# Ledger of designs, part 7: VHH binders against F-box/LRR-repeat protein At2g29910

Target 1, 352 residues: F-box/LRR-repeat protein At2g29910, of Arabidopsis thaliana (Mouse-ear cress) (q1pey8)
Amino acid sequence: MGSRDLISSLPDEILGKVLSLLPTKRAASTAVLSKRWNNLPALVDKLDINDAIGGPGGFPEFIDKTLALLTNSTTIKRTSLNNEFQYGESQVNTWIRSFLERGCLQLYLNAQSLYTIDTEFFTSNTLVELTITGGFSPDGLLPPGGVFFPKLKTLSLVLMTFVDSDMYELFISGCPLLEEFLLRNDEIEIPPVWNALVSSPSIKRLTIVHHFPNYREAHDGCWFRTPNLVYLDYSSYVPDWYEVDLGSLVEARLDLRSWERLRDEKAGGYGDCDSVYDDEEYPDDPILGDVTNLVTGLSNIKTLHLSPDSLEVFYFCCKSMPVFHNLLTLSFESAKKEAGQCCHFSSISLLT

## First folded at step 22 (VHH)

Design j1 (from i5 with S100T F111Y)
Fold by OpenDDE, look of step 22:
Structure j1 (fold): chain B 352 residues (1-352), chain A 124 residues (1-124)
Amino acid sequence: as target 1 above (352 residues)
Amino acid sequence: QVQLQESGGGLVQPGSSLRLSCAASGFRFDDYAMHWVRQAPGKGPEWVSSITGRGSFTIYAKSVKGRFSISRDNPSKTLYLQMNSLRPEDSAVYYCAKGTLFEFIRNPSEYDYRGQGTQVTVSS
């Protein structure tokens, strides 16, 4: 009883969907099965390109062949490029450009290497979601009109670097319809070029993770110029000052970390004392930070979630607590890293 | 085959300056980011600095920021590290490396350094 190739009996559209669930390399390998399968890549709506699968050898050729096969394909909605190995910068930029020119809606870029992204060509009229992770550094001329992504709604920057703060600002301003912005800078020895400024009238949801315990200067101040921001998830060491326009903020989750605790943790860790942080330059003055302006900017919120550290920071680093007239829900996160049990503490009158 | 040859190391006094060089061959030099990594005696390797292929972007470890400057001459396929205001703690074997940035930052000890390195000793 000949094992009916049930897969071959499926319509091309269905096969295309099935192939979209596979890594592109695996999907591409099916093209050798028959002439029919050679055309199936054109029906793929997702490109998942990962060099971790099969190693660096032949990877560039694979991508180039894949791109050639997809030249006439308009069906690709999502493109993911994951580069764990090092390639030529020009080649990477060529790939990125090719992805953008094809009109994908979502682009995910991840690289373990350091690449300059040529900003002149880093533009798309169709891109709605962009995620960049790793060693990408946008640099160069601006796209025509100074707009990078006119239709971009979601931007995620994770462990990314910019050549300078000006380029960062231009990048954000070059996304005029940006609604959701995620910026994550944690556990990297590389100082972010992020100047601690978020300025956009279009951003409604903002998530920031900014942890540079070894770079105090990265936490000097913070600017939130986001008048239409509705949701804020903010985790950072406490800066010396805030300047905020949060007039539309409805909900906030705060994980503010004290520098004092960091010192204590570093002092208590019997480990390699040899990080001679030359104590000389940091004045003995306990740099407590100041969250007064941030807290004042939050005074109209309806929902506030605080980490235990944030509560402590509010107590020690806020000079004047405002009255929260609109606060409906105040919750505290449990110190135990275990499961997200939001202890709903009812109306603690302390804020009234 | 990728070849890297470091030079320019030596014995210098604290506060002095030194310029390291790395001659590269076997690949398109101008198209690849390059890195400096150093290893002090009894310590693991430490990432020092990186530069993009075109040289338009540079990054530094905190320990050397403001004192060291990484640069490159792509036509001559040479990587440089200008070290100013040298300190005893800068004493190490310095390696030039081609690879992924995050490998050097997260797991520098696992990297196969192809060059012999150049010894920098800062001592009064």
Scores: ipSAE 0.846, ipTM 0.943, lowest interface PAE 0.5, mean pLDDT 88
Fold by ESMFold2, fold request of step 23:
Structure j1 (fold): chain B 352 residues (1-352), chain A 124 residues (1-124)
Amino acid sequence: as target 1 above (352 residues)
Amino acid sequence: QVQLQESGGGLVQPGSSLRLSCAASGFRFDDYAMHWVRQAPGKGPEWVSSITGRGSFTIYAKSVKGRFSISRDNPSKTLYLQMNSLRPEDSAVYYCAKGTLFEFIRNPSEYDYRGQGTQVTVSS
């Protein structure tokens, strides 16, 4: 009744939208203040659960109370779990199971610990976007037919710590409609687990950051079996071999890193490398890499962005250059994309 | 409340093997990842290996991959590190730890190690 009670007079759908813009702890508190508001957390489109909000003593209790206020049938479009504190694996899996059972569309799992994922419940017929940051590993019964997320369009795996290289292929193959895949592994102290293979008929946009300067042994080859890929953003120290199916590719961003430049950078201030006990960590012979087949696979693209480091790789690590028949834009960018420095060219051919 | 006790270190020759143990109590052992960290004389702590609560996955630092094996026996609440083909650079005090993975990879010096550690010395 009146303008001063305008908030309480709004339809429940509008109030749910307003509450979706608040951190979930705030939204649950408003439900306690009003009987009409008791069901409003159930109308929230977004659930943002971050362990920094409640601190160590309050975070599990906050999550339990929030879930108790939500109905099982409530559709939550976006769920984010940030767990920087050490909690038990069984409790974390219970939370993840609840998020997936409630039919969320977007799930963001951000944890610093090494957790096992219970594969029996790590499925969803509604999930469209999944981001996993940190150390998660699958365990338990695999889904029938190997399908985890039949509707998933976007998968992001950041700082993965799995030792099982097959898990990347398992997740990709379990997402048959996947359109965008991001893999970022640049924590140099964690051994690489990715076998440098991406195979998918559905992926249209691929982003790879694979920076393991201390693991030359993990760079024997790279395989892109992605016939429908349109966009590639690829940053890596160069392997010895590429095998690529990039016939649909239109645009590529390359940040290729040579092993020669890395050794030069480490030589500044580095001690004796000739000790018999550390020869395996710092080999005597340079490993140069070979991007010839990658560059050949790019021959039909329209737009190419190159980092300065990639120019050096083309000079030293490419045995022959194709003619780029369709190239319209060639950009030479700084090593840092966010620096705002960019120069562009069109119609530049790399001759063989 | 968390209690950790390391044992099994000793003085050995290069190429030898040792098995370290860590007895754990005061928490639900099978629900937490566990870690081994080592500290060589005059150096800061260095992460060695980690294992999931169920023991289903293990990860290792590059310097020990292929030579060391982490394992756990959840019924007895005991963590193990099998160290094979030991080298002089493996000489250190070895600690077991309960915590997040990135605590030990990024900031191992900031961790409050609960046990006394166990000394491993590989003569050269």
Scores: ipSAE 0.468, ipTM 0.773, lowest interface PAE 2.7, mean pLDDT 74
Fold by OpenDDE, fold request of step 23:
Structure j1 (fold): chain B 352 residues (1-352), chain A 124 residues (1-124)
Amino acid sequence: as target 1 above (352 residues)
Amino acid sequence: QVQLQESGGGLVQPGSSLRLSCAASGFRFDDYAMHWVRQAPGKGPEWVSSITGRGSFTIYAKSVKGRFSISRDNPSKTLYLQMNSLRPEDSAVYYCAKGTLFEFIRNPSEYDYRGQGTQVTVSS
């Protein structure tokens, strides 16, 4: 009794779903099972590409073959590329372009290498979520009309670099429907060229992590031109100045770090090494930064979450007493560095 | 096979300038980011600078920022490091490297530097 291939008799939609549960490499490999299966990998709804999972012919060959197999695929909603190794920029751009041309809704790019992204082709009319992690540097001509992602709602940039602040601004402005923006730079000590600038009328939720303790120049100033921002999660060393438009801000979480603490930590760890650090006269006036404009911009906030450091910063780096007209909830984060536990914000209801 | 040959090192006085070169072969040079890494005596390797394949984007370690300039000539397959305002602390063997940026930043000691490097000594 010949074992009836019952699986192959399933509808394409079901098979596509089943294949979508498999790693992309495995799903792609099913193409060789039979003639019936040759086109089934194209029915997957996700494309997860990782070079940690090498193929016998090498990763580039694998991805190219996979992309070729999926050329007519219209069902891919999510695409991820994770590159742990170095590849040619042209090849990486080809892959990215291919992903975008397929009309995915979500794109995740992660690279351990440094790549220029050709901005001319870094565009999609369908992309709703974009996450970029690692050494990507957009450069080149702008997409048509200067619009990168007209439907993008969520953007996450982690350790991404830009050639200059202009390209960064153009990139953000080229996402006219952007609502959620995450900008994180905390893993490597390479400050971005834009420091902390966010300018967009569409952004409603903003998360910024800007930690460069060894780069004071990366904290010269911070710009929040986000008139419709309702939520802010902001972690940074205190900049020298703020320029903010936060007229719609309802809730904020602030983790502001003082530069003075850095002096104490540096003083405690270095034992007797007589390194003649030339007495560069650290100007006696500890440049503490100035949060006055930020605090003023927060005057109408309803909910405020402060780290312990932020409270100190408010005390030492604000030229005037903070005034909050509409503050309903003030909470402080507990200093417990325990990695995994949700900072139980003890809500101190400031009884106005 | 990837080949990298560093040159241009030497003994110089503090405040002087030096230009290092790296001749590359065995791969499509213009398509790959390149890096400079240095190793001082008794210290681990330290990432210095990186440049994208096209040369349009450069990054530097804090210790050399403003003093060093990385560049490349893709037609000649040569990577350069212009070092200005040299300091004794810049004394090291300088290596040209092809690889991932984050490898050099996070774990430069694990990288197999194929070149012999070029010795830079800054001393009065």
Scores: ipSAE 0.843, ipTM 0.939, lowest interface PAE 0.5, mean pLDDT 89

Design j1 (from i5 with S100T F111Y)
Fold by ESMFold2, fold request of step 23:
Structure j1 (fold): chain B 352 residues (1-352), chain A 124 residues (1-124)
Amino acid sequence: as target 1 above (352 residues)
Amino acid sequence: QVQLQESGGGLVQPGSSLRLSCAASGFRFDDYAMHWVRQAPGKGPEWVSSITGRGSFTIYAKSVKGRFSISRDNPSKTLYLQMNSLRPEDSAVYYCAKGTLFEFIRNPSEYDYRGQGTQVTVSS
């Protein structure tokens, strides 16, 4: 084999489109690239940047050149950055800024660590969908005017995205056309940071998974200031108070979890020691959580899906039940999850 | 190559203080978040604390918040854990770690700690 670097001999446009099929660390395999040159239209729509071993510091120019080839095309759709721990904050911030400045429509950031992000430059006038997994620590000023993404419609924040509770509100307010918001934090040891407030006139679909069983003291309240919300998918241990504006809500899926059920689950493992404890000494343990205002806020919905745990919450943690004048479908769901590649649930639906 | 070396452990009485150090080499220290994890005999690994690369934010497990303080000195590439008001439950081997915190949280038994750790024993 000669000393020729085949990848360096390609026209800039073609080279930029080819690498979206493979992780960046495999981009130098000329034998793989040469066999895939024919009929590669899928290369036009996606850029996927993964971890690289051996520090391919020479790739920043290639990545920038690739992005330049894609920025004036309606075929640019998705950029994914999966950087677990191979590159430092400086390089990651440089790449994120470049992706945003070159006009991608969808951005997926998977940072399975805590990164500092330069918030002043975390902006885009074209971004429509953003997913962030991992912890981000803001540094610097807000963008001019406090607007991050004026065109963003879909936002997903996963696994303690911000370490500063105020950043959730600032970021949402910086996305004035936001229609769909997903927040998911489940089964993690890191203390909750989100202050349980969602305030947006634009959000139409809201999904919340907020599971912090070891942090009851952080469940004082929950606020949904979402007057145009149409769909709510909400799974959480119940706070002591709700304030909600849900007048447009049509459909809700609830998986409400009581603190009493959690206490009972933790009391197991005392089979031969049960005679040591007298349950009657604790019959007046307080019922924790109050969903009355949430349930009242749901009074106009047409479709309600309830987990089994939510029925217990309605019974124990709801002081009064409104009349559901508009309810057409009431479903009771089991959240059983198969170990395969898909998840499903069982439900029973009733018409009124 | 990344190298992490923990030190500063020992045998102390309840209520005492102890300061752990982690010397780092083989990477640009200030570009990465750093973490402390611990493992008691017969128990799985437990996350203790994390600090951002610039040191601007710190996060603590509930069991140690208010008693432990994580810090870093980026010029000397050293991570610290100041442990105050030590309890017998804090007895463990303490490890420092670079990156992968959320993988450790999701699947702590598979996390590869690069050092041998430092033993902390608080006499009951």
Scores: ipSAE 0.416, ipTM 0.733, lowest interface PAE 2.9, mean pLDDT 73
Fold by ESMFold2, fold request of step 23:
Structure j1 (fold): chain B 352 residues (1-352), chain A 124 residues (1-124)
Amino acid sequence: as target 1 above (352 residues)
Amino acid sequence: QVQLQESGGGLVQPGSSLRLSCAASGFRFDDYAMHWVRQAPGKGPEWVSSITGRGSFTIYAKSVKGRFSISRDNPSKTLYLQMNSLRPEDSAVYYCAKGTLFEFIRNPSEYDYRGQGTQVTVSS
């Protein structure tokens, strides 16, 4: 048997997981690991910094020492920061700045708190994928027409909010090569800031989950100015109208939710008899929304997937149906989701 | 040692205004988002408003949006809540809090730190 170093033989993912799981009281032991870290650059391809198991102790010093060891490494391309146990904004900005200056390709930020980011360093000529979970906001207005991430292909904003709705447009416009955009806000009760506008000539795949059942007054419209969009995955309560540019769209997955069903559930039709109902927010008048322009914008697609509620929305909230000349596949999500099945059809025409 | 002390509550008529203050010590105040939470007798805590460490971004619960205003003065390490057009349903003990916003919203009984609270009572 040899004098083989067992750590040097470990897969990169195992080494990354070991670093992400070390408790902060073990910081002295990681000094031994830090010496060997410089000798293992080929075995490390990601860094997953997760403070949820470390607590508030000496964990920041461990992270700072680990980042210092990575200064000379050119093989680490992915960085994750999961700051669920809140650290100070100054420390978090220092870490983010270090990740961006090191030239990482993929950055995943999960702080789940409200932070401001120093806009002067929030740029990268190398970043290809950016995911932000939680409330990060630039400390000032982003300049119109600026390019922040010239190589970014994938942007995911989860539980993300900004000072103003214009920040979404400015951020997206700062990513001229952006191909995939995901916006997901479905587990918060914070008032929406996004004005339901996506405008980009480059986006080819768009995923929107926008669930604000308590904010009917914030659903007056939805605008998709995405002429080169190929794939749409869209889940939302139905706004009053749509304005869409979807001429290149091939496939759509829709989960459209009606306000009438939500009003019935809150009034006790489907739900709990002791539910709190705010009748000032949900008047007796019809509040249906109108998907006519969205559905017309889908007229050239080849594949359409519908949730159970979306078919009902098409029937009650759509004033006219186009002829779907190119439709090859129509599928429906099963009503019984636990054992769910999908029905697929080769071609249909949806007429009023 | 994190310490938060609320003040400025009182008994007022409907439609009145109050300004609550929260004095903070034991941490870098300007590095953390701060929150206001309220609790009426016999009810669980309810999130009211949040503000980022630099004060550049504020968020309000629907029940108080347009009536309440959160602010902070970082040099004096003080958080404020300006409450206008008060209603009887605003009556509660108000707490300032330091913590993660999204876990707080999901589980309002769980927050890292809060003070003793200040009573606000709105009645004729």
Scores: ipSAE 0.398, ipTM 0.733, lowest interface PAE 3.3, mean pLDDT 73
Fold by OpenDDE, fold request of step 23:
Structure j1 (fold): chain B 352 residues (1-352), chain A 124 residues (1-124)
Amino acid sequence: as target 1 above (352 residues)
Amino acid sequence: QVQLQESGGGLVQPGSSLRLSCAASGFRFDDYAMHWVRQAPGKGPEWVSSITGRGSFTIYAKSVKGRFSISRDNPSKTLYLQMNSLRPEDSAVYYCAKGTLFEFIRNPSEYDYRGQGTQVTVSS
């Protein structure tokens, strides 16, 4: 009984959806199954390009062939590029440009190598969500009008680098409808050129992870010019100063880390004595940082989540007693990495 | 075939300066980020510095930041490392490398291509 190819009898629309669930390389490989399948890979609405599948050999040829096949396709809504291996910077830029020109709504870029992104062509009128992970460094001429992504609502930057603070600011300002912003730098100890500066009237939700325990200079100051921010998730060592406009903030999660505690942990760690952390670079006067302006900026918050370290920082690094006028919920995170038991401590009236 | 050849190493006194060079061939040099890695005797390899293909962006290990400068001349296909204010702890074999940055930072033994290295010895 010849195994009836039931799949090939499905409508093209259904087959396109099925193929969209597969990595692009696998989807493309179906083109050789039969004449019926030769053109089906062009019907995908998602591109998932990953060089971890099959290795670097032939990957550029594959992606170029795929892009050529999709030249007339306007159906791609989501594009993901994952590069575990090193490629030519020009090739990577060509791929990115091709993705953007096709009008995708979501773009995910991940690279383990270092690439300059040509900013002149790093623009889209359709892109709504952008995630960049890895060694991408935007540099070059600005897009027309200085606008990178006019419809972008969600931006996630993980381990991304900028050549300077100006380009960073221009990039953020070039996203006029940005509502959600994630900035995370915790995997590699390479401080960004920008100190935790976020300036945007459109941002409503902000997540920042800024952990550079070996770089005090990366924590000189923090600047939040986000008048319409409603939610803040902020994890950082305590900077020397804050300047904040948080007038609309409703909820915050704070994970503020003390420099003093870091010293104690480094001193108590018996084991790898051989990290000659030159004792000399810790200034004699433990600059603990100052959270006074941050706390003042949070005075109208309704919901506050604090790490145990944050509570200590509030005690030691605030020049005045914290006053919260509208606080309804205060919660503390348990030090144990174990399960999320948010101990909801109800209305400690003591802070009012 | 990709070839990398380091030069410019030597014996110098503390506080002195040295400039290393790496001649590259066998690939489009201006299109690839390049790296310096060093290995001291009895120690594992250490990432030192990286530069983008165009040379517009550079990064440094904390141990060399402010003292070392990475640069490149793409027309001559040469990578450079200017080392100033040298210290005894900078003594190592220095390698020019092509490869993936983040893997390289996490595990400097992981490279696509590396030269034979050039010896730098800083001693009084």
Scores: ipSAE 0.843, ipTM 0.939, lowest interface PAE 0.5, mean pLDDT 88

